VH-VL binders against Myotubularin-related protein 5 (SBF1). Designs and how they scored, part 13

Target 1, 134 residues: Myotubularin-related protein 5 (SBF1), of Homo sapiens (Human) (o95248r204to337)
Amino acid sequence: SLPVSRCSVALLFRQLGITNVLSLFCAALTEHKVLFLSRSYQRLADACRGLLALLFPLRYSFTYVPILPAQLLEVLSTPTPFIIGVNAAFQAETQELLDVIVADLDGGTVTIPECVHIPPLPEPLQSQTHSVLS
Below, E stands for the ipSAE of ESMFold2; O stands for the ipSAE of OpenDDE; V2 stands for 0.75 times the mean of E and O plus 0.25 times the DockQ between their complexes.

## First folded at step 8 (VH-VL; framework fv_pimurutamab)

Design e25 (from e00 with heavy chain W108A P111I; at its last look DockQ between E and O 0.65; V2 from the best seeds 0.00; counts 0 for: pae E 3.6 > 2)
Fold by ESMFold2, look of step 9:
Structure e25 (fold): chain C 134 residues (1-134), chain A 122 residues (1-122), chain B 107 residues (1-107)
Amino acid sequence: as target 1 above (134 residues)
Amino acid sequence: EVQLVESGGGLVQPGGSLRLSCAASGFTFSNYYVHWVRQAPGKGLEWLGVIYSGGNTDYGNEFTSRFTISRDNAKNSLYLQMNSLRAEDTAVYYCAREGYYGWGRLDAFDIWGQGTMVTVSS
Amino acid sequence: EIVLTQSPATLSLSPGERATLSCRASQSIGSSIHWYQQKPGQAPRLLIKYASQSFSGIPARFSGSGSGTDFTLTISSLEPEDFAVYYCHQSYSLPYTFGGGTKVEIK
């Protein structure tokens, strides 16, 4: 199971780069809303698994939906933290989200809204993340 | 002038390989998603795959094992490596740019090259 | 894989007539459909994106409509240069697919 999770972590770093992945990691630790976008359902599932694997051994306690169906996009307006993946075909329908951190897995970018502050990575967790990259 | 120009087509034997190139000019190539599309003589258009600005690729179902899309942003170039070619691969091969969508990167193919012909025949 | 079925396969009309081209998707794709024109010996050219949005420089006689599974390209009054094959293309789900084309022939 762990070897599969490590493949997902490595892929996440290749897709977004270390700075972006560390931002997402800190966002998840500090109870922010993280939205992954990709045209590939497989990339969405792998990215969500990779972010959860980075949190190991911490257990993620909020909404986790690797592939959110188009019919349920209103879930993105919830007041609680989440890690959610949405197919990029529905990207236009996500434009009204003002407090959601958006990771574009196809473009390789992470957009952090102006009003969202993400604290820097605590040093012990940053070292753990670098070990996963090695 | 925004332009895409394909090259590298020609005659190849079944089982052979070709590498097609697509030279981009007049825009910031590294920011765009770029696609390959082919058209067999007298037939319709067939999507082959895409390479994203982040470097990932997606392919049509029949092309994942034999075709590889890559890009070299320093050379403003897109490539299609085709291996194990078959007679059915005979077609004009186009590169196509996906334009920008206002709130994302979803758009149609706004710029096309003129194509390069690949003929697979013994 | 989403199949796009274009009809009719061939449309024979005179200049000045209205052309109506259909594209039907095998599942709902919202408005993620795009239309291209291809003249003999040329690369395709984008006409309409997202079902109804005209691309820059496209004559007003070209318009698109529809959502879900049924989409239409309309040419309000055919010009001689409109003889071509027209393709629809969906960007809703990978792999992206094209319709089989509608050939518009001018009598």
Scores: ipSAE 0.335, ipTM 0.780, lowest interface PAE 3.6, mean pLDDT 87
Fold by ESMFold2-Fast, scan of step 8:
Structure e25 (fold): chain C 134 residues (1-134), chain A 122 residues (1-122), chain B 107 residues (1-107)
Amino acid sequence: as target 1 above (134 residues)
Amino acid sequence: EVQLVESGGGLVQPGGSLRLSCAASGFTFSNYYVHWVRQAPGKGLEWLGVIYSGGNTDYGNEFTSRFTISRDNAKNSLYLQMNSLRAEDTAVYYCAREGYYGWGRLDAFDIWGQGTMVTVSS
Amino acid sequence: EIVLTQSPATLSLSPGERATLSCRASQSIGSSIHWYQQKPGQAPRLLIKYASQSFSGIPARFSGSGSGTDFTLTISSLEPEDFAVYYCHQSYSLPYTFGGGTKVEIK
């Protein structure tokens, strides 16, 4: 529901800060790979939901898996854009991925690989972003 | 040289509150995740919770309503605020550091404080 | 929550003997098990991390093995200083949990 979505958005800003959240938003819109890491399955679910809420009313059309099972970590090597959450216990398995943006919800950091370039948002997406955040 | 030192333990009445401190030295405290672990007299170890470098916290299910973990990176200090204390909270309280593995995280507790005793009794 | 069952609760042995301590998890946890030693009146001390990796400064007589649900800590030849309580700890899933401990005591 609406209260849950608003809470998820607020938590995402608290955990990563405005600049990092905007980078993740731009990455999702420009078809990049976004990986959330946390030891809390609840925080993974909340962060993924929060990012999706920021994209509303746009519907995310690529792979969306808020909690990826350990048996399916190979999915992180797919060439397709995604928004995926993985338990931080499997963090070592992700360090070999050169084209994945990694958001560590527990540490509060976002790591963008040097080979990944996130372009600035064109209008009207900038206006939509402003309306969601206000 | 790397060290954690707890303080603030003592005798408290049932229903009372107490704040424990843990002072860190010899490492960059702000970069590490730190945990509270307790041990009742003659019993085993029980995980209470963790505070991450980003300030988020996670607790054992029993502790979410009565205990709050916080940190002050400028003072290299970790805190445990305990409210509504019960006789069953009588224990030695340890702070412990989580080290590095892979991306720089190690989920094992490599440095422990000496512990501080909390006794809840009338 | 993941339950860790340590056995035996007490292990009575003489110096020079081999000690084998068991830790079983209620579900598969990969290799996310860590072993600690605790002597009376002291804080726990990390011995082995991730099932089999020795922590810095730990004597070679300590070794760990296992994966999934069944883990073992082995002390190849007990020294007088090794008589202590040993705990296993899982970092696979929150809440983190410890085993009940195995007390290694002199016969």
Scores: ipSAE 0.472, ipTM 0.805, lowest interface PAE 2.0, mean pLDDT 87
Fold by OpenDDE, look of step 9:
Structure e25 (fold): chain C 134 residues (1-134), chain A 122 residues (1-122), chain B 107 residues (1-107)
Amino acid sequence: as target 1 above (134 residues)
Amino acid sequence: EVQLVESGGGLVQPGGSLRLSCAASGFTFSNYYVHWVRQAPGKGLEWLGVIYSGGNTDYGNEFTSRFTISRDNAKNSLYLQMNSLRAEDTAVYYCAREGYYGWGRLDAFDIWGQGTMVTVSS
Amino acid sequence: EIVLTQSPATLSLSPGERATLSCRASQSIGSSIHWYQQKPGQAPRLLIKYASQSFSGIPARFSGSGSGTDFTLTISSLEPEDFAVYYCHQSYSLPYTFGGGTKVEIK
């Protein structure tokens, strides 16, 4: 399981970059809503697995759905934290979410709403992480 | 005027390599997803791959090992590096922009180049 | 991958007649289907996006319908310039795929 998790983590960094991945890591730790978008279901599964692996050994106890069916998009309006993957074909529906952090795995971008405040990784941990991963 | 112009096509021997170019005008590549699509003579359209606005790429499964898509932002140009070319790679190669509308919703291929012909033959 | 099957392969009609082109997806793709027109020696041209939305500058005689797996492109009254090959394309999931095309030819 460890090798698979390592690969998933590495892939996530390659797709989104160090800064974005650390933002998502901090977001998940501080119980924010994280939404992954992609037109690849494999990419969604891997990204969610990767983020979950980064949280180890902390066990994520909130809503975790790597691939959310289109019929359940209303779940994104839940007040509770979550890590959810959705087909990017439905990105229009996600743009109206004001309190959800959206990670576009295809475009390689993370959008943090203005009302969402993610605490930064404490120094020097942030700088060290950047240095090691660069 | 928004347009795409492909170049670099020509005759190449089997096993050879070729790099195609796609130059954009009227818009910036880094703001869009741009795709490569080819069409063999008398055949249909085949999707080869995409470069996303952030610079990531995806390919058709059969092209991952031989084809590479890249971009030069300074030149506002897109490239398709093709290696180990085969006879069946003979085709007109198009670059096509995937547009945006609304809240950044992805669109269809709204802008196409005129295409450049690649012939692989001994 | 998602396979798009277009039918018929060839459609022979006269100017003024109604043309109905079908595109079937191997699985449900919602409305993520697009239609293109291609004339000999030219690049494809976008006609309809997301099953039913007409692209800018496209004549009103072109329309699209459908959802899930079955989609239709309709030309209400064929003009001489409409005789061409038409392709459907899905952007629902990777890899992107095209249908085999329908050739609309003059009877």
Scores: ipSAE 0.763, ipTM 0.913, lowest interface PAE 0.6, mean pLDDT 93
ESMFold2 (binder alone), look of step 9: mean pLDDT 91; pTM 0.942

Design e27
Fold by ESMFold2-Fast, scan of step 8:
Order: sequence, then C-alpha cells, then structure tokens
Structure e27 (fold): chain C 134 residues (1-134), chain A 123 residues (1-123), chain B 107 residues (1-107)
Amino acid sequence: as target 1 above (134 residues)
Amino acid sequence: EVQLVESGGGLVQPGGSLRLSCAASGFTFSNYYVHWVRQAPGKGLEWLGVIYSGGNTDYGNEFTSRFTISRDNAKNSLYLQMNSLRAEDTAVYYCAREGYYGSWGRLDWFDPWGQGTMVTVSS
Amino acid sequence: EIVLTQSPATLSLSPGERATLSCRASQSIGSSIHWYQQKPGQAPRLLIKYASQSFSGIPARFSGSGSGTDFTLTISSLEPEDFAVYYCHQSYSLPYTFGGGTKVEIK
C-alpha cells in the first residue's frame, strides 16, 4: 500500500510535469502566492498536499487552504504568500490576479506573471532532484 | 470551419467492447478540452466525461470502471473506449468542444458538437 | 451530484406566443448554467451561456435569466423553427449534469 502523501506527489508530477512542479516548489520556498485550479475537489486536495509534502521537513507557515470557499475569494488578493486551491467554477467570478502563480491541474499548465521572478534551484540540488525522479 | 465528426458506432452484443473516434478540424485541437455526451433514444443528454488538453480525465460516476477517454493531439482525434457494454448503453454518442482562451479564462459551454454516432447494444 | 430539474416537461404553444422554461438546481451554482436547443435527429446547439449571455448568432428573441438555483430561458415570440427540446447544463462542479429537457411543441 503506498502512503497517501507519496501518491499525491506522484499525481502532481503526472499532472504538471517535472519542470512545473520544481517551479512551484521554488515559488513556495521563496514566499510567492500559489493558486491551484481544478474542477475536481479531489485533485485540489491532492495537489496542495503534494506540494506541502515536497516541502517536508520544512513547515509551511503561511495561508494554506486546499479548497477555498466561494465566500472567501477575496483572500486571493492578500499581500501575503499562500498555497490555495480554488474550484475552476469560480474562475470567471474571481478578479484578475496580478502576482499569483496559477497552476491549472486540469490543463496541466503553470502560469507565472511577468512581475514574478522565481529563482532556479542551485546546483547540485537541481541535478540531484532530477536524478531521483528517473 | 470548426467541426467535430464522430465515428465507430454500430451494433454490438452485451458484454462486448467498442471504441468511438471523434475527428477535429478547423482549430488547434491540442489547446481544447473535449467531452463525451450521450443520449439514449427518446431520452435526455447525459455527460460521460472530459479529457483536458494535457490528457487528464474526469468521468461521471457511472462510467469510471467501463469507459476510458483518450486523445491523440498529433492526429487531432478524441477516443472513447467502451467495455462491458449493456443494453442501457444504447445511445447516440456526441463529442463536444469546450473553449479555452487563456490562463485566467474558461469557456465552460459546449460548442461545437459533432453530429453523433449511434451505438446499439443488443443480441 | 447536482440535479437539474426542468419544468414543464412539455410546453404546448402556438407561433407568436411567449415561452418561459424553468431550470432549478438542487444547490446554488452561481451563474454556471448553459442552455441548448435540440431538434429531432440533430446535435444540440448552444443558445445561452452563463445564465444570461447570448451566444453569437442566436436570435434576439432568446434570453436567459437567473442565478443561484432558479434559471429561466425565455423565447419572446415563438417562430416555427423554435419548436424543439431545450436542455440546461451546469458547469459548476463535477460531474457535469443536464436537465431532463423541456419539449416545446405546437398546440
């Protein structure tokens, strides 16, 4: 039986690919805003859990809400870092976000705004990370 | 000219398998989410599932164990693999495009639809 | 799953009359409702998206309204080509669902 968190990490890599997952990992480490979008509440929960698992043993100390209620969509405009999941049904009813990294789990894409700079993982960490994913 | 054309329907015996195809033309197929919807004779529309541009899928609860959606972006084609077919699966099967216009927006409505392909499950 | 209930099941009217079709959701879905027209032997055709937005090329006599749980499709004055079955569809959550349809038939 595979641990749930490892399964969530594997699903995240399958949904977004290695390069996108590494970008999200670096974004979370450097205190950026990460928004997951999906029509599936299960995919939102799995992706948020997977990203949190990749940060272990570091504890994520900012806003973490894997499924954000429609009543709280204004939280997306907060100036502080977050890892938040929103059902894609609300995408048309949210205001355009300027400094948020958007990971579309359904489409398999990550959109990084022009104003956001995510530093690359330093060598040899990036090479070592790729090696263990072989 | 944006269009979808289904094929592969026909008569199949209970317990059999069948693969439907949907050929897309007139647009960049790889950018779009595409759905399968069926309609039993004289009945309403029933959503089967979707395949997203990257290949991830979601299904209606009744279909997860017997039906598989796949796509071949190089061939501009969508597929529905149907296994363990029952009389209740007799229907016209439609493919339908869902829009996509960028990172912020979605076009959650279905347009266009294919003409449909008839699947009859009978002995 | 979200259940969409369309009423009436059949609406018998004459050309020139106003048609009002109802679609009720089992839970709040915002404005994530779309309306389709289907004629015998044909694929469905999109009329109205997000409850009230007319799709391109659709005649002005078609309009949609509502939010939350109660939605209405209105045909202000029926033309002969409007006698068809109409379906509502929600894209609020998975699985996507359709209403049972309303058949608009000639009296």
Scores: ipSAE 0.205, ipTM 0.738, lowest interface PAE 4.3, mean pLDDT 86

Design e28
Fold by ESMFold2-Fast, scan of step 8:
Structure e28 (fold): chain C 134 residues (1-134), chain A 121 residues (1-121), chain B 107 residues (1-107)
Amino acid sequence: as target 1 above (134 residues)
Amino acid sequence: EVQLVESGGGLVQPGGSLRLSCAASGFTFSNYYVHWVRQAPGKGLEWLGVIYSGGNTDYGNEFTSRFTISRDNAKNSLYLQMNSLRAEDTAVYYCAREGYGWGRLDWFDPWGQGTMVTVSS
Amino acid sequence: EIVLTQSPATLSLSPGERATLSCRASQSIGSSIHWYQQKPGQAPRLLIKYASQSFSGIPARFSGSGSGTDFTLTISSLEPEDFAVYYCHQSYSLPYTFGGGTKVEIK
């Protein structure tokens, strides 16, 4: 629902900041792999929901798992795009991933691998988006 | 060199409030997760909560309503705001830095020396 | 929450003896256990991280082992400065929890 979507989007901006959120938005649009890390299952659920809300009205057509069970960590090695959340207790198991964008919700950072290129939003869309979010 | 120093402890009456501080030096404070841990006289260690480098917090269930953790990265300082204090909150309060071991976190080093809070009439 | 049970509560030994301290978790926690030493009036000091990794500067007589639910801290030959309380700490899930401690005291 709309009130829930608004809260999730606001939390995502609070946790990562405008520049990082825009990078994640562009990554999702360009079919990259996005991994959220947090020790809080609630923050994982909120962040994944927030990113989906930013894509509205587009429907995300790839793997979407806001809280991935520890038994299914091998899913992170899939070649297909995804939006997945993993508890930070399993962060060590994610280090071998070479093409995954990692958003650390607790640390407030987004790490983009050297092999991943996220294009900036084209003008005037980038300027308009910054103006709306600022 | 790398150290944490707590301050602000003292005697407080039941129902009162107190703010503890923890001063960090010798490392880039803003990059680290930092924790509060307490220890009642003659008892074991009890985890209170953590504040992450991004400012988010998590608490033990007993502490969520009465205790608030905050940080000021410009001052290299960590804080614990304690409200509605009870006799059972009497303890030495430690701040501790969370280590980083190649993506494995959650061990504590260094620890501060601790500051004593006594809640008594 | 994950409960850590340390045994024995008190271990009375003489210098030169071997000390074996146990920590049991209420559920499997992999290797997410850390060991601390605390002397009276002092803050805890990290000895072993992730069940078996010695922290820098810690004497070789301290070692850790175990995985899953059963963990052990061993002091191969007690020195006078080793008489202290030892705590295990799990970092597998929130909330973080500590064991009740094992006091190693002079017989």
Scores: ipSAE 0.049, ipTM 0.691, lowest interface PAE 6.5, mean pLDDT 87

Design e29
Fold by ESMFold2-Fast, scan of step 8:
Structure e29 (fold): chain C 134 residues (1-134), chain A 121 residues (1-121), chain B 107 residues (1-107)
Amino acid sequence: as target 1 above (134 residues)
Amino acid sequence: EVQLVESGGGLVQPGGSLRLSCAASGFTFSNYYVHWVRQAPGKGLEWLGVIYSGGNTDYGNEFTSRFTISRDNAKNSLYLQMNSLRAEDTAVYYCAREGYYGWGRDWFDPWGQGTMVTVSS
Amino acid sequence: EIVLTQSPATLSLSPGERATLSCRASQSIGSSIHWYQQKPGQAPRLLIKYASQSFSGIPARFSGSGSGTDFTLTISSLEPEDFAVYYCHQSYSLPYTFGGGTKVEIK
């Protein structure tokens, strides 16, 4: 529901900050691979839900798995876009991925591989987004 | 020399508040995850919580409402704010660094010497 | 939360003897277990990380083994300075937890 979505969005901004959240939003819109890492399963679920909520009313049509089981880690090598969360205990398994944007929810950082280019939101959308989120 | 030094412990009345400090030296403090661990007299170690390099925190379930961890990277300092203290909070409080920066390495080294908090009337 | 059960609570041994300390987890934790030594009035000291990796500067007589739910810390031949309390610690999931400790004392 709407109240739940708003809560998740607020938590995502608190965890990563406005600039990083905007980068992830643009990445999802441009069909890139987004991986969330955290030691907290709750933080993973909240971040994934928050990113989907920011895309509303646009439906995310690719792979969405807020908590990926350890036995399915090879899904991260799929050629298609995704929004996936993985517990940081399995982070070593993710270090060989070449085209995945990694959002470390615990450290508050977003790492974009050098082979990935996320275009900025065009004006006036970028100005409107900063105004609404600020 | 990589070092952590706690301070701020002492005697406090039940229901009182106290703030502990942990001073870091010999490493780039801002890059590391740091933890608070306590130990009641004659008892074992109990994990209290962690603050990550970016300032996010996680706590043991019984500490969430009464304890707050914060850091000041410019001062190379870690803090523990303790509120509504009870007799069972009497313990030595340790700060400890997590093994490597960035993608945390989960073991604790170094540890501070500890600071004693006594909650008694 | 993951519960770590250390056994025995107390080991009474003589210098030169082998000490074997157990730590059992309530669920599988892979190799995410670390071992610490604590002497009276002192902070804990890291001995073994990730079940079997010796921390730098730790004497070769200390070794760790195990995976999943059962873990062991072994001291091949006890020295006088080894009589202390030993704790296991899991970093597999939050909240992090410690075992209750095993006290190694002189017989």
Scores: ipSAE 0.361, ipTM 0.776, lowest interface PAE 2.6, mean pLDDT 87

Design e30 (from e00 with heavy chain Y101S G102S W103G G104W R105Y L106R W108A P111I; at its last look DockQ between E and O 0.40; V2 from the best seeds 0.00; counts 0 for: pae E 12.6 > 2)
Fold by ESMFold2, look of step 9:
Structure e30 (fold): chain C 134 residues (1-134), chain A 122 residues (1-122), chain B 107 residues (1-107)
Amino acid sequence: as target 1 above (134 residues)
Amino acid sequence: EVQLVESGGGLVQPGGSLRLSCAASGFTFSNYYVHWVRQAPGKGLEWLGVIYSGGNTDYGNEFTSRFTISRDNAKNSLYLQMNSLRAEDTAVYYCAREGYSSGWYRDAFDIWGQGTMVTVSS
Amino acid sequence: EIVLTQSPATLSLSPGERATLSCRASQSIGSSIHWYQQKPGQAPRLLIKYASQSFSGIPARFSGSGSGTDFTLTISSLEPEDFAVYYCHQSYSLPYTFGGGTKVEIK
């Protein structure tokens, strides 16, 4: 429902800040790999829902797994785009992710690997969006 | 040589304010998370907070309202603004670099400054 | 908040002896524990990261072990320069916390 989706979007902005969320939004639109990382399953689920809600009305057509169990961590090596959440307790077992954008929901940061380039929003639009969202 | 150097410590009266600086050199400062940690005389280490590469911050619960961490990447500098100082804020204040992190593991503090002493007394 | 409990508070030993320092976490933190040495008047120095990974330039006599809630720093044969205070630190969850320290002093 719309009220749940709005709460998840607002929470995503509070957890990561405007600049980071815009980066994830652009990454998802340009078919990059996005991994959410948290020690809280609820944060993982909320963040994935929030990003998906932010993409509306676009339908996300690639791999979407809000909570990936430890037994399926090899999915992170897929050659196709994804939005996936992983509990931080298992991150030691997934250390060779060289092309994956990692959003640390507990630390409030987004790490973009050196080999990954995300097109920014045009500067005037990014500045206007930042002002409206702040 | 990778280095952090704190400055700005000194004697301050209770209720006063003080701004500490931490100058970074020998590494790309803007790519690292940097922390403030303090140590009261004869006591252990106490984490105060962190500022991330993008400028967001997190604090220890009791420091949220009185202390503000900021950074200036052009000057390779980290700052700690301390307000409403109390006698229990008397400590050596360290800045510490969190090791390089791609977001998979939050890292140990691999580089520490030598600290700057803050004394809060009448 | 994750509480780290270090024991003993003070460890009195002679050079050449083995030192065993304990750090216990109030919840499971995987291997997200780090060990520092601090001598009087000096900044802390990183020894071991992620429970068991020796930091660059640290003598081999320092080693770490453990996972989950119980962690150990071992100094296999104490040198005179090893008499210091040792702290554990968790990076699993904010706020970051330190243990209360173990002072290793000369007998």
Scores: ipSAE 0.007, ipTM 0.551, lowest interface PAE 12.6, mean pLDDT 85
Fold by OpenDDE, look of step 9:
Structure e30 (fold): chain C 134 residues (1-134), chain A 122 residues (1-122), chain B 107 residues (1-107)
Amino acid sequence: as target 1 above (134 residues)
Amino acid sequence: EVQLVESGGGLVQPGGSLRLSCAASGFTFSNYYVHWVRQAPGKGLEWLGVIYSGGNTDYGNEFTSRFTISRDNAKNSLYLQMNSLRAEDTAVYYCAREGYSSGWYRDAFDIWGQGTMVTVSS
Amino acid sequence: EIVLTQSPATLSLSPGERATLSCRASQSIGSSIHWYQQKPGQAPRLLIKYASQSFSGIPARFSGSGSGTDFTLTISSLEPEDFAVYYCHQSYSLPYTFGGGTKVEIK
């Protein structure tokens, strides 16, 4: 991967932690909806770039919008997978998303809805990844 | 009862350091974003920084090098470490909780401490 | 950073009168504006969140409106306890910022 991609990936791990990043990675690979939230547009751009870089060399073919304009929030209700960044300030204009994985970049947390089931990384790959990155 | 209580304020010389504390009761501190806000005598409110529920922090640009926000979950307490203090840092310092609704929704500063006075003077 | 400009700096009114306070943002912030009341020797108290949502326990005479760059806090009929300083605050982007405040004083 390119040096810029490496930096983006490292930043994502620092922001969300190993467990959360791996969850998002698996979510993206299994065609789930991933929403990044932050009050920083730079943080949104970097996080989306980081997740995309983790998928390399697989080319992400679904909706990818690092910074979604407030006028297009209806896109979040689409049935198709996506990786989308939204300014957290727009939360008042969003409805409860029951099937979207939400990554709060500011809080450093990932919320997985009860109805969403992300397959974990197979062992021992998951344990090894944790060991190497810790 | 939900409340925040600041402590640690006092008189300090220029160039000195001071650590303020904010004790939370009636709620789990680690579930909330908590901010530091100060107010110089007779002046307005100034945002200093925040510690998020995940443990990350953000600061005002002018405070990043001198101020550090941290917490102790076991003590349900928040801290503000202030270094290289200046006369213009004289102010009442507040900790304030950012409201939290279901999921990832956040509110404004719904709970404030009474504040603690910091005076920087030679 | 986003600059919030409040006007007027001081508002002199009598009990029972209508108070209109303005807060203008240097750029569009949607509805990410909040209003606080502060009395002497006390911490600020949240009144309105996200431009128009009343906080729990706040009297109905307080209301907020606006979007984008121009916001208004309205007190429909001033009570004696409403004479205080009022601040607007934006949470649209970092760093968070406050307005300079409007002092509502008794005429």
Scores: ipSAE 0.450, ipTM 0.831, lowest interface PAE 1.1, mean pLDDT 92
Fold by ESMFold2-Fast, scan of step 8:
Structure e30 (fold): chain C 134 residues (1-134), chain A 122 residues (1-122), chain B 107 residues (1-107)
Amino acid sequence: as target 1 above (134 residues)
Amino acid sequence: EVQLVESGGGLVQPGGSLRLSCAASGFTFSNYYVHWVRQAPGKGLEWLGVIYSGGNTDYGNEFTSRFTISRDNAKNSLYLQMNSLRAEDTAVYYCAREGYSSGWYRDAFDIWGQGTMVTVSS
Amino acid sequence: EIVLTQSPATLSLSPGERATLSCRASQSIGSSIHWYQQKPGQAPRLLIKYASQSFSGIPARFSGSGSGTDFTLTISSLEPEDFAVYYCHQSYSLPYTFGGGTKVEIK
C-alpha cells in the first residue's frame, strides 16, 4: 500500500542519503546488479521495497530477493541484473564480486565497481530531483 | 594514540533522564561503528546498541524504547540518551569502537573507554 | 537472540598452570566470537578476535580456537597479571551478546 511504500522510501533516504539513492535508482533503471547489506533483516526488506517503490510505475522484471539465504549466495554470481539483500554476516563473500553495486545500509555507503558505469539522470531532472529532496 | 573517553555519569532518581557522552581522539571517528556496553556492579557485560558510520542504529531489545544513541562527527563524539531510568540501569557504561580490517567492518571491539558510572537511586 | 554460555563460572588455578576457558553458542556462529579480559576497576581489553586471531600486543600465551558452537580460550602458562575475568562476545547476529564471564582466580 501507499503508506507502506512512502515509509520504505523515506527509510531508504535516511539510510543512504539522496546522492546514493539516486545512484541506486539509475543503476536499477540501467539493469545493473544491486546488493544491499545490513545486519538488520528489517532494514534489508525495507530498502529493497523502497527501491522498488522509487521505480513505480515501472515494473522490475529481474531477480528480486530482499533477504537471500546463506545457502544461496552463489546466486550473487548470476550474469543477470538483480536487487538482492544479504545479511552483513556474509559480507566477506561479497568482496569477491567484481560487477555488483554494494549498498551498505548500516554504513550509509554505496560502492560502485570500476567496471560499472551508471549514467546520470538527464538534466534538468537530475538537478530538480536533488533540489526537491534536499 | 587512539582513545575513547566517557563522561556524564552520576546519580539519577528513578524515572529521570541522563545523557552520556563519549569523546573520540586519534582516529577518523566518522568512519567507525561505535557501541555502548554496560556492566552492572559485580555483573557481566551487556550490549546496549550501536551507531553505524551512516547514522543508523540498532539496540538490544530491552533498550529500544528508553535509550537513544546519536553521534556528532564534527565533534568526534558519541552520545547515549537515557530516559525513564530504573534501579536496574545502575551500571558502568562503556563506549567501544568496532575494529576495521581488510576494507570491511564486523571486527571485535578493539578500543574501549574507561567507563562512566550511572547510579539510579532515590 | 544468541545465548553464549561460559564455563566454568570460576576457574581456580596457580601461576604457571594452563587455563582452558569454554564458550558455547546456542546456534552456529561460524568464527564470529571474540574474547576480552577485564581486571577489577578497568575497561575490558580485546585479546582474540574471530575465534583465533590474536589482537596486536597480546602475549603469545593467549590463544583461541573453535568454530560453530564450541569455542575455547587457552592461557598456556598463567602469569600473575592474567588473573581476571574473561568474556566471549558474538558478532554474528543482532542483538550482539556476551557470555556471563569466567573468573580466573588464584587457588
Scores: ipSAE 0.427, ipTM 0.791, lowest interface PAE 2.3, mean pLDDT 87
ESMFold2 (binder alone), look of step 9: mean pLDDT 92; pTM 0.949

